# Ledger of designs, part 429: VH-VL binders against q96il0

Target 1, 167 residues: q96il0
Amino acid sequence: APERGAERRDTAPSGVSRFCPPRKSCHDWIGPPDKYSNLRPVHFYIPENESPLEQKLRKLRQETQEWNQQFWANQNLTFSKEKEEFIHSRLKTKGLGLRTESGQKATLNAEEMADFYKEFLSKNFQKHMYYNRDWYKRNFAITFFMGKVALERIWNKLKQKQKKRSN
Short names: E, the ipSAE of ESMFold2; O, the ipSAE of OpenDDE; V2, 0.75 times the mean of E and O plus 0.25 times the DockQ between their complexes.

## First folded at step 20 (VH-VL)

Design O7 (framework fv_ebrasodebart; at its last fold request DockQ between E and O 0.66; V2 from the best seeds 0.77)
Fold by OpenDDE, fold request of step 21:
Structure O7 (fold): chain C 167 residues (1-167), chain A 119 residues (1-119), chain B 108 residues (1-108)
Amino acid sequence: as target 1 above (167 residues)
Amino acid sequence: QIQLVQSGAEVKKPGASVKVSCKASGYTFSNYYISWVRQAPGQGLEWMGWISAFSGDTNYAQKLQGRVTMTTDTSTSTAYMELRSLRSDDTAVYYCARDYSYGQEFDYWGQGTLVTVSS
Amino acid sequence: QAVLTQPPSVSVSPGQTASITCSGDKLGSKYAYWYQQKPGQSPVLVMYQDTRRPSGIPERFSASNSGNTATLTISGTQAMDEADYYCQTWDDSTGYEVFGGGTKLTVL
């Protein structure tokens, strides 16, 4: 059986932004906008002594970023393809070519395009509702873990100060 | 490679419960939903419900409300479907599927698990 | 609840074009998905979001969705295309996924 191991979707190539943060950076870096999602990827710093809680936070942030990148990359691609198909179909119905006599790309008027936008929004409404719900849940979880990490860091600093006073 | 591997075939008596597992690999498990679909012998596909691997949110088909429970374990990237109060008409192949678009796109499927309910 | 209606069977000769329809109320206002299932195998996604083809699916597969009808078209049908085909969409009120009854495609 041929190894049909190919990713079944035109996954927008995870445009891992070729942005490599400086090796000596102790901070998160923001890359340029991804060409498909238009979201700026964050390169997360990994401390040498990363706590289990910090690691959990980092993983959650990374997974959430991946989730967002995939969602918007796919949404933008879908939008672009459907828009093009709509324009082509409408022009064909009008007996118009894809190019004007001047060689410009034929376009539809604002009213016709409004119909496309309405249809697109209608078809994607439920998906957007679920996305928004999950977006809030993910960000809440991230914020919660950020708070925990902050508390852990405070506690560790206090313990270190006590140990220095006892010596 | 993305894979969904389900547990083996089950034979149950009426009134019993069955729990089918679906182990996912090759992708970030928490970023997708898992849908369950069943198929009775010689019949079509029937959607049972979905679960969010991130939040644990579920949506069950009305016909199965009260009898079905879907769960996930993110540590093992495994989804579970439990069906209780089994009846003869629950005899089917049960599939897990990766749900790419919040219940809309089933792009990867498990191999299926035959559940036979017999007296 | 949304209901999708498919013909129970479609027959086509090798090399001919097969068309499988899926009818549902306002189906054109939603996305349609298509799955192929061969005997003893799991379903395989062959078309998504009305007209989009997954990687690894042959170009002979195409689909459309307009009005109340989605159509799966297989041009140059081959013996290997013999299978059951299911359309799928969702119900807006419940968020339930809905499958058609399936169509058996026979290549004669």
Scores: ipSAE 0.874, ipTM 0.941, lowest interface PAE 0.5, mean pLDDT 93
Fold by ESMFold2, fold request of step 21:
Structure O7 (fold): chain C 167 residues (1-167), chain A 119 residues (1-119), chain B 108 residues (1-108)
Amino acid sequence: as target 1 above (167 residues)
Amino acid sequence: QIQLVQSGAEVKKPGASVKVSCKASGYTFSNYYISWVRQAPGQGLEWMGWISAFSGDTNYAQKLQGRVTMTTDTSTSTAYMELRSLRSDDTAVYYCARDYSYGQEFDYWGQGTLVTVSS
Amino acid sequence: QAVLTQPPSVSVSPGQTASITCSGDKLGSKYAYWYQQKPGQSPVLVMYQDTRRPSGIPERFSASNSGNTATLTISGTQAMDEADYYCQTWDDSTGYEVFGGGTKLTVL
């Protein structure tokens, strides 16, 4: 969907998949897993009488989904590229080819790969620590606004019932 | 296009304060950190701190603790850096930069704001 | 507290290969980043995460990071590459961002 050339770094395409919910649905939709992030995108329903508070909650959820999709898409890309580079380097040091006789990509056994996994986790530890902290803060904010919306809806129902009795 | 546009140059006296703005466009502002970096005339880059545009969490360089305040306004997609009790050695170009990797990488930079502190 | 050390200057002839080093304790256990700054301009990211090149940066730019040293390499150096170059990483204990002192690349 996005035009090329907007981002300078090597990144997976940002945004949700092409899945589009039914035009007349009144529910949020969960699409198939995104190829790059492995997360299922949510397609948010926009009601006709969306209150300012409901709009703020929906925008918060949309922004958080974008943030989360982008983080995992980029981490998965980084992991894949660094793994390939590690395997290539170790195979070349051993004098082995990058592909097997059958044409499949050559790889290292689990014992040999343990060094890569440890190095990758160590290099990315601080980034994941900040991600986890921000993830909890975002979920707390979303939960808080969900509660506010729920109270607003209860109040509106009580106001509608009071109006019917008085009329 | 992703852009960071900063406020104009300022001339200040020692002891005053300055507040530099950084208007972001072309991306979801609340999903990134903003770092502030300064460069004294003829000198290298010096990191000042970062702020999360979502939470307002900050991390300030030790040298500037107690003198700097960073804030954001999500409704205008604008970051602010205020430096108090200015000294002549605070004369520098002040940059804002978008942080792609949670305080690790500055992928887009503002044009810079010259702050001159002289009596 | 992490410290990154760069040579103050590097000179090369057009068409030759320039190498700019950045030394720091255990730098290879972290990611290194490189920025180009031309006179009167803001810095531009030219290499990220040790070896990766942003879109729009010429293929003649490459980088590595191992042990205590990261290296930015410019092959086929052109007059337009004349600039100041900064390496950058972070300090694990404080979370502070750390820049090298900068290297002035001169293309004679």
Scores: ipSAE 0.745, ipTM 0.888, lowest interface PAE 0.7, mean pLDDT 87
ESMFold2, look of step 20: ipSAE 0.737; ipTM 0.880
ESMFold2 (binder alone), look of step 20: mean pLDDT 92; pTM 0.943
OpenDDE, look of step 20: ipSAE 0.856; ipTM 0.931
ESMFold2, fold request of step 21: ipSAE 0.727, 0.721; ipTM 0.875, 0.867
ESMFold2 (binder alone), fold request of step 21: mean pLDDT 92, 92, 92; pTM 0.941, 0.941, 0.941
OpenDDE, fold request of step 21: ipSAE 0.873, 0.874; ipTM 0.941, 0.942

Design O8 (framework fv_ebrasodebart; at its last look DockQ between E and O 0.47; V2 from the best seeds 0.66)
Fold by ESMFold2, look of step 20:
Structure O8 (fold): chain C 167 residues (1-167), chain A 120 residues (1-120), chain B 108 residues (1-108)
Amino acid sequence: as target 1 above (167 residues)
Amino acid sequence: QIQLVQSGAEVKKPGASVKVSCKASGYTFTNYYISWVRQAPGQGLEWMGWISAFSGDTNYAQKLQGRVTMTTDTSTSTAYMELRSLRSDDTAVYYCAREQVYNDRNFDYWGQGTLVTVSS
Amino acid sequence: QAVLTQPPSVSVSPGQTASITCSGDNLGSKYAYWYQQKPGQSPVLVMYQDTRRPSGIPERFSASNSGNTATLTISGTQAMDEADYYCQTWDDSTGYWVFGGGTKLTVL
């Protein structure tokens, strides 16, 4: 299983065939959906005057994005592989091939597929519970640091105003 | 290269405590859990508990509840397991392993093990 | 807490197929994992999520999990496969990882 999302280092043409943020962008970028996770990555801007607190927030957001991309990439792969294995196993039990005579992939009817979805949900219920708990803890931390950065910026503006009055 | 490097062997008396370290490298430490697993001489693997490197949340095996404390230091990418009130049946090799409940690969990287010997 | 039962030992001749079982209540409704441990070494993950093989593990390793039994299968068994093998699962009721007692695989 791949652990990283796809990255692009080039300018996009008029069509969206690939994505590569400008090297000198002064803003965060939201890219196209990652091929494996189907999540849109954020490409974070690093200003010259980034404070230690701002750096901590950026790293937290980068690490959380990596974590979330990894989870959904892994879940999508697991779902796809287990679905194919389930279909293959049921077709073999029925004495059928993996493809119809027309060349299309053989499938199971909706009633048969319901067994797969039920089994997959049951096997993965606890996993998603722990993922959701960790997701909330991470987003709370990010929000908390965003607030601290906002207060730091207000304080710096006030200190700059006081220095101008003193000069 | 993903690597977990543990502290060296320890010899302790009954009633003492031991603290084993596990330094991680080659991956984003805060995105994974660390599990601790021990193995008494000639015996099988026994899961002790896990810690989230992000939140510090822990889950300890009931047998060890009250005697074990797991912590992390994210600045050094290091996990710690402290076992208190040591008894002779705590003599074992202690492993750390990288894991997550919600990943498709579990316990995919292990430390080299730390032998803790509790004198009879 | 869940209990995973493995045979204490399994013996096979070189080139034969080895099967190591792991029994537990309702194990087929959970994911099973397998670890190989050679003497004096740390365990190594050899199968995960019932049937999946990590990169670097030979194709002769396969696994299944249904009903109350997970099975690790090594086809064309080689001397280098001689080791202890542990199954593992997640216990939904406690939130604990559980290991089986281990199986010593001997290759004549």
Scores: ipSAE 0.726, ipTM 0.874, lowest interface PAE 0.8, mean pLDDT 86
Fold by OpenDDE, look of step 20:
Structure O8 (fold): chain C 167 residues (1-167), chain A 120 residues (1-120), chain B 108 residues (1-108)
Amino acid sequence: as target 1 above (167 residues)
Amino acid sequence: QIQLVQSGAEVKKPGASVKVSCKASGYTFTNYYISWVRQAPGQGLEWMGWISAFSGDTNYAQKLQGRVTMTTDTSTSTAYMELRSLRSDDTAVYYCAREQVYNDRNFDYWGQGTLVTVSS
Amino acid sequence: QAVLTQPPSVSVSPGQTASITCSGDNLGSKYAYWYQQKPGQSPVLVMYQDTRRPSGIPERFSASNSGNTATLTISGTQAMDEADYYCQTWDDSTGYWVFGGGTKLTVL
């Protein structure tokens, strides 16, 4: 049975942002824009004494980042491919080559491209609606957990101050 | 490797309920939806509904409204589909599928299917 | 609810081109998806978003969407391509997925 090489379909090659934050960094780092999504990935700091709540927040942020990276990488790829196919199809229908006499890439006029944008937006409308809805839900959840973590940190600082006053 | 593993075959009486499980692995469970599709013997595919693994939001086919409940457990990366008030015409193979709602919106991975037989 | 209509069966000789159509109202304004199902197996995605081929699907599989008809084309059809094929689309009016009735492809 030929080993169907499990090509990891879903790993959009995490373009291993060659940006490795300094090992001694106590902060989140922002990498360069990803080549597919054009989003800047965040390298999340992991504290040595990470609380369960902090861990949950970090995981939620990481998952949401992955979610956003996948969405925009796919959106940009789909848009580029469909745009190219549309241009090629229209040029072919017009009996025009893919290149002008000057060797430049043949382009369509603004009106023809407007048809492409309209069709593309129509076909992807539901996808964008679901994305926007869930984007708000995710960010609300993140903000909520950020608030909880902030309260936990305040409480822990107060307990430490009380213990120092009693000694 | 991405896998969806479903629970085993079920035999039920009319009026009973069945709960099918679908355990997901190899991907971030909360970043996708799970769709359920059934197929009666010798028939085509019928979409039943979907659930968001992140929010728990659901959308059920109108024909199954009031009888179907979809749930997820994010701690175990498991989706559940419960069908109530079973009838003979609910005899089918039930599939879970991963749905890429935010990407290509396809069903790219499927469970192996669960046969549910409703007999008197 | 949108209805997708497929021919119940298509027959093709080995090495010939098989064409399976899927017709539905406003299908040209929506993405079409195609699934292959072999006997006793789960469906497998073979085409998505009208013309896109998943990794691992042979290049002999192609698809198009024009007007109200999506078409799955299998060039150089092989015995292993014998299966049921289902088209799928999203219905914006209901918010439901809709499958076609399926087409049995027989390789003679």
Scores: ipSAE 0.735, ipTM 0.878, lowest interface PAE 0.7, mean pLDDT 90
ESMFold2 (binder alone), look of step 20: mean pLDDT 93; pTM 0.947

Design O9 (framework fv_ebrasodebart; at its last look DockQ between E and O 0.67; V2 from the best seeds 0.72)
Fold by ESMFold2, look of step 20:
Structure O9 (fold): chain C 167 residues (1-167), chain A 120 residues (1-120), chain B 108 residues (1-108)
Amino acid sequence: as target 1 above (167 residues)
Amino acid sequence: QIQLVQSGAEVKKPGASVKVSCKASGYTFTNYYISWVRQAPGQGLEWMGWISAFSGDTNYAQKLQGRVTMTTDTSTSTAYMELRSLRSDDTAVYYCAREQVYNDQNFDYWGQGTLVTVSS
Amino acid sequence: QAVLTQPPSVSVSPGQTASITCSGDNLGSKYAYWYQQKPGQSPVLVMYQDTRRPSGIPERFSASNSGNTATLTISGTQAMDEADYYCQTWDDSTGYWVFGGGTKLTVL
């Protein structure tokens, strides 16, 4: 028998996006929202003469996108699974079935669902605190390197002005 | 294939230091934390601390504060744990484990363990 | 600091259901995790986020977490399930991971 038989849904799917940018693009591309994370992936342009600083910025952005896509894909999956489990548990306690007489999924009223949202936020509070802290650190690093790349490009333009003036 | 490979066993005298390495492969190293966990012979698991591979931020167990330093080298995807002023009760197998508190799975991959023996 | 208490041992007959408990103050308001460790081996994650099972872990492993107690349940227990089992949670007051003392599961 094969080592793996059935597809598992314990974790969110790996990977960033199914979008494929056009051939010979000279720009970054923003794809459609990813089905699992609901985030728009960026497909990064790699210029032929990318500087070491530009390469570092691009890799930082790529890794941060992967990280953020994975977090929201996992968070969305966890939310959906726990919401379904909560509804199932409360319906069972009330002696009700998981489906109405018409075959539609049974639901809870707004007041009952408020209990779920409160419980979910409470259980995930520390997760979100650490995510926000890391998100801030990553975005600060990206912004800092974007500034360094901008200064590098200005310096290169000034160097070309000095060459023209001296020649 | 995701792997964490640790450095070999070490024998130390009391008062010395030890530095254990943990080389990660098969995933984006900077997107995860590394936790260190030790296990004295015949005893349970004891969490030592974590380090963010992205920022280098650390959090150390109170018992070890001031004696432990955790670092990473992103160019080699390697985490390090240094324990100073070793005592006989620091004799244990030291594990590294991949984790991230804001993801669904934590401590999903472990190193093979590094035996550190402290004897006088 | 949070403390997770486990029974030191649990014995079951082959094919029966094993239950391993993990007690901690307000544990049901946090996520619980479970690890299996065989002698000379690294721990293996067997349950996470209270009730979730990682890829590759048999469906006979299940878990729950409510009130002050998390429970790991192994249905149809097999000889290969004989191991030490550790529960784990996050202590939000310290930012530490905390392990239980461990439970030796013996399959008679």
Scores: ipSAE 0.695, ipTM 0.857, lowest interface PAE 1.0, mean pLDDT 86
Fold by OpenDDE, look of step 20:
Structure O9 (fold): chain C 167 residues (1-167), chain A 120 residues (1-120), chain B 108 residues (1-108)
Amino acid sequence: as target 1 above (167 residues)
Amino acid sequence: QIQLVQSGAEVKKPGASVKVSCKASGYTFTNYYISWVRQAPGQGLEWMGWISAFSGDTNYAQKLQGRVTMTTDTSTSTAYMELRSLRSDDTAVYYCAREQVYNDQNFDYWGQGTLVTVSS
Amino acid sequence: QAVLTQPPSVSVSPGQTASITCSGDNLGSKYAYWYQQKPGQSPVLVMYQDTRRPSGIPERFSASNSGNTATLTISGTQAMDEADYYCQTWDDSTGYWVFGGGTKLTVL
């Protein structure tokens, strides 16, 4: 019985940027723009003595990055597909081919494209509203945890200085 | 594999409350919403509301305002739907579904459903 | 609240094309979604954003949205396609998801 190859569901490839930071790096690394989202992924550094609070912040940042990558990858794909479909539909309606006599891709005029943009924005308006709302909430949470981590680090440094003065 | 597993069937009296659970697995729970949909016997689908697994923000159908409460536990990746003041017309199969509020696919994964029977 | 109207039933012979319509005031400005539900099973997303097909859904499933009407088309209908089909859209006025009444597709 031929092993029916598990068709890898095209989960939008979690664009694991093939960019592997140097193993000895003590810093976050920024990868090249993802081909779908056009966002630059961040490879988060994991310290050897990561505190529970630092871990929570890192996870929140990672989850938020994944969230943003998925949103923009899908948005860009949707936009590109719908744009192409719109152009093809309008060209067909005009009795025009997909290519000009010069072999270039046939394009619509600015007015016709304005109709596409208006319709696209209308259909995606609610999606963008919710995205923006949640984007602010996520970034607020990240900023809040960054503040907590900063305070924890200050406190730990003060304790270490006190211990060194007592010895 | 992405799965939503719901709690078992419930039988309740009129005026009682029911709490249905929906355990999510195979994805980042906090990056999605959970919608609840019910279906009365032999009837169509009725949207009840959604909850953000990240923020806990909720949106309930007007018909269920004051009677429904949706919650999430991020530590267990579990969504809960509580319906109070149960009536005979609340007899239905209740579904949880993963909602991609920001994605192109809306309700892409569903729970197996939970039958809630309200009888005197 | 927006109302989505579907025919209660559609019948088709095997191998023929089935068309299920969904009409509503918001369908011209919003995306339509389609779900298949077989008896005793959970709904399954079969079409999203008017014309897009999820992975794992057969190519015989297609959809369109024109004016205030969304249409689900099943070409070469098979016995396994017998199910209830529901359209869905977002209503900006209420902030709710709205389902159609459902259409029972029978393959005769």
Scores: ipSAE 0.786, ipTM 0.890, lowest interface PAE 0.6, mean pLDDT 90
ESMFold2 (binder alone), look of step 20: mean pLDDT 93; pTM 0.948

Design Y1 (framework fv_ebronucimab; at its last look DockQ between E and O 0.50; V2 from the best seeds 0.72)
Fold by OpenDDE, look of step 20:
Formats: sequence, C-alpha cells, structure tokens
Structure Y1 (fold): chain C 167 residues (1-167), chain A 120 residues (1-120), chain B 111 residues (1-111)
Amino acid sequence: as target 1 above (167 residues)
Amino acid sequence: EVQLVESGGGLVQPGRSLRLSCAASGFTFSSYGMNWVRQAPGKGLEWVSYISSSGGSTEYADSVQGRFTISRDNGKNSLYLQMNSLRAEDTALYFCAKDYEFGSWSFDYWGQGTMVTVSS
Amino acid sequence: QSELTQPRSVSGSPGQSVTISCTGTSSNIEAGYDVHWYQQHPGKAPKLLISDNSDRPSGVPDRFSGSKSGNTASLTISGLQAEDEADYYCQSYDSSLDAHVFGTGTDVTVL
C-alpha cells in the first residue's frame, strides 16, 4: 500500500500573511508586516526528517506567532477606534468640526493626545500585563525547547560518529 | 478554579447536525489551545479536534475530517464544535479539554462532557 | 482505532505496586513522541497524571510515576490505594495520522 504521505495538516495560520516562500527553501522566511498587527510573520521551514521535539518546537513557535498576530491586530484596531472616538469627542466639545477649513481631518494637539494615551494605557493596563506575562511564558517555553532540540542534535551527531567508527 | 462546561449534546438522527459548546472559566482562555475528545459508551478515549489559542490553527481526526468544525470565541471564553453529517459511530460523550502548558500536547483540565447520541 | 496498546486490566493489593504498559509503533512512541497518562473514574472526566513521559502535574501524588523506553511507556502506581481503582489511558501523538492518539485503556482493580 503506498504510504500515503501524511498530509501534514498544519493549516497555515489564518492570520499569517499569504506570503509563500519558495518551495525549495531550506530556511525560515520573514514576510512583510501584517496590515493589522504590523508584525512580520515568519514562515517556518519544515525539515524532511523533523524530529518529534523539533515538531513540538515548531508548532509552539507557530502558535505563539498566531497569538501575537491576533493580539496586536485587535489591540491596534481598538486603539484606532478609541483614538478616533476621543478626537471626535474633543472636537465636538470645542465646537470644532471634524474637518478643517482646508478639508483636512481635524486633529488634536500633542497635549490633548497625551491625555488620550494616558487614559488608553490605564484602561488597557491589565490586558497588557496579561499579555506580557503570557509572552514571557511562551518565550521561556520556546527557549527551553530550543535548548532541548540543540541537545538532541548534538546527541544524534555523536551517535552518528560512533556508528561510523564502529564500521 | 478551572472549569469547563460542555453543552449542546442530545439525540439526533443520522445525517443531521449538532453544535456543541464549552464554557471555560478560571484561566486565561485565550492563552491555551483547546481540544475536543470523545468517548463512546463503554469505550476508550478518542481525540477529535484541536484549535490553537488564537484559533488560527485547527486539527481534526480522520474520523471527523470534513464533517466537524472546531471554533472558539475568546471574548466569550467559549469553544465550539460544529458537527455535520452525523453518523451512528459519532455517538459519544464529548469532552472539551485544555492544553496543559505551552508546548505540551497533554490535557490538564476536562469538562464533564456532553452526550451526543446519533440514532435512527 | 487506538494506535497504542494497553493491557485490558491490571490488579493489585493495597500497598502493592502495579505497572501499566503502553505499547506504540514507529509512528508514535518509538518515533520519540512523548507519552501522557490519564486516570478516569467511572462517570468522571479524565484527569492528567503524567505529562511528557515523567512530568507530574501539581496535585498528583508522587506514587504515580511514568517512564518510556523504546516503543513502550509505563505508568507505575506505587502503594496502591482503593481510590486508584479506575481506568487509565496513555496518550501520544502519531505522525502517520497527524493526530493525538489514546491507548486502549487499562482497568485497574484493587483487590
């Protein structure tokens, strides 16, 4: 029975840029910044003889990337929305229109915007704290698995050398 | 305390659809991958589906591929399983299960399950 | 169909040690994928006992231990207690199926 090559069901993260690296590439590729998150997605190379540990690391990195993409996409959207609402509200309070006499979008001064940033950061402080906590945990796990993979590779190289000496 | 509560199970005829829900609490739901695992009456455990923390990646067992769809709403701390084209062999208690830790492929918390019975 | 084979039942007296084996194939345990263990009491949800071959989650008694060698993983229950009467399942990942796989399950009885 032809070994139906296990179609690796690794669905490309829906949020990752449709940038497709060359099929013959043997390394990770960095795509352009995502339009929503502004994060550059990484397309991870999958070796033909990927070990279980390497696979685990890769999947963890991919999941972490997706998590980051989603977080920042949502954060940027929320920020933009709230910023616009703030500007509109302040302009209205000042009796100013949304557009200048020249037809440009009316903006607030730096001091007024500083108030917005302060309020926004204060409002989202807990969210950012959770993000940072999770970010550190994920990166710690990734680093840990990277270490394990490195050790595995060293061990495999040593085994290969021993086998060559025995033959 | 971590809690997972499944719902949406019931009796359905073959070929029909059913949607299961899992309500999560007691942990940062958006941080962890989630799974569906089922257990037919008097049988062992069978992994059904996985969804990443962001929902960007999904995986399915061959037995349900093309028929089931896993999804999540992180804003509602909810996991879903849309089951289409149900078969008699889909009769099982369906558990939602949380990934243990980042990079772990084990499940540390499970719901009590919701029973799905597919019969003519 | 489970890709991991377990004994149907294992029995022991209180205070004894029992071992449950989980035998895999070249596409899972033997390939180097980690093995996890679950305990399931009748009518209850599974509980994680061992993660990643030998890691014990918090709250799991130290009398539970896991090991892996070759294509076989083992769960050892030392100092068997009445409350240990349950079904036990191993779990791993299978590269040929690209899926998580559970063992056939083992019924542990305390005599």
Scores: ipSAE 0.855, ipTM 0.950, lowest interface PAE 0.6, mean pLDDT 92
Fold by ESMFold2, look of step 20:
Structure Y1 (fold): chain C 167 residues (1-167), chain A 120 residues (1-120), chain B 111 residues (1-111)
Amino acid sequence: as target 1 above (167 residues)
Amino acid sequence: EVQLVESGGGLVQPGRSLRLSCAASGFTFSSYGMNWVRQAPGKGLEWVSYISSSGGSTEYADSVQGRFTISRDNGKNSLYLQMNSLRAEDTALYFCAKDYEFGSWSFDYWGQGTMVTVSS
Amino acid sequence: QSELTQPRSVSGSPGQSVTISCTGTSSNIEAGYDVHWYQQHPGKAPKLLISDNSDRPSGVPDRFSGSKSGNTASLTISGLQAEDEADYYCQSYDSSLDAHVFGTGTDVTVL
């Protein structure tokens, strides 16, 4: 099961953080949460002598991260936009304004909002089914390539031990 | 049924521009990387450009680098190739092509192609 | 600007086997990059026959098979049929060009 973004009431602007891995890093790095997707990006290490298999794995991981971040960023924005439109439409039907007398954003109660959540889930069911399918396909492929890279590295270590003994 | 339909080809003078489009259907377009591949008349296949599923990564053959721009609109299930500063050697049938499986660098579905002719 | 070398043509009689070679260099096939194969009939788009050296996509007849060894990949068509008459291209990745590369193409004729 993929992690879905948490419900957001309002999104305030936040400063963009640029994360820079340390110089001479030989490890992947996990950055701060992306403002729109709420997912943490990974900054992938490129080894100096990258094999074709390692290159494929790195590109697959990078592109999967981008794909996943785009999906949830779009879903979070769509959710927020449709939620606000639903609230605005229901308030308009009641003859109420978008703001209370105190200037706060007017909202609907949990019972009134249940219709929105049901409609949104139903509308997006097939899109999330396709997302889940492709998420599992991508993660299986990544795991498969990780296994191949691990075997390649073990084999190279065995060759190095054989070469060291013969030298 | 997976379908890829190219359009926007035609006859243009050297130095002019064209924009190719590729309309995709029958698969989750936003999940797959896409490519442009061209074939000059009577010649073999030449890879032109790649764009990742999100559009976050692009690659170009040296012969088109700086002149062509690949892009996609996942909301419209469409792939594009903006071709600037066209040359006679860009004359070819242009195919859009879908990446096969995740982690595979092969292309399983191709459109019929759109012909671009660059001539005086 | 192909980097991969294929014979210009091969021919065979119906029912026979033919093999098409694809020879690369130290920056592509020999470096360990996978090889893919495409069939192209006249006036048609290419069709993927073999992916990742030997994987046969769904719907491709089992008379098509692929292999790779060293700097050479091979496509074998067993039980040659009339509809197999077409052009065939190999494809790989080249690390010196940072690009996908196709072979020169092979015209298969069924006698």
Scores: ipSAE 0.746, ipTM 0.904, lowest interface PAE 0.9, mean pLDDT 87
ESMFold2 (binder alone), look of step 20: mean pLDDT 93; pTM 0.946

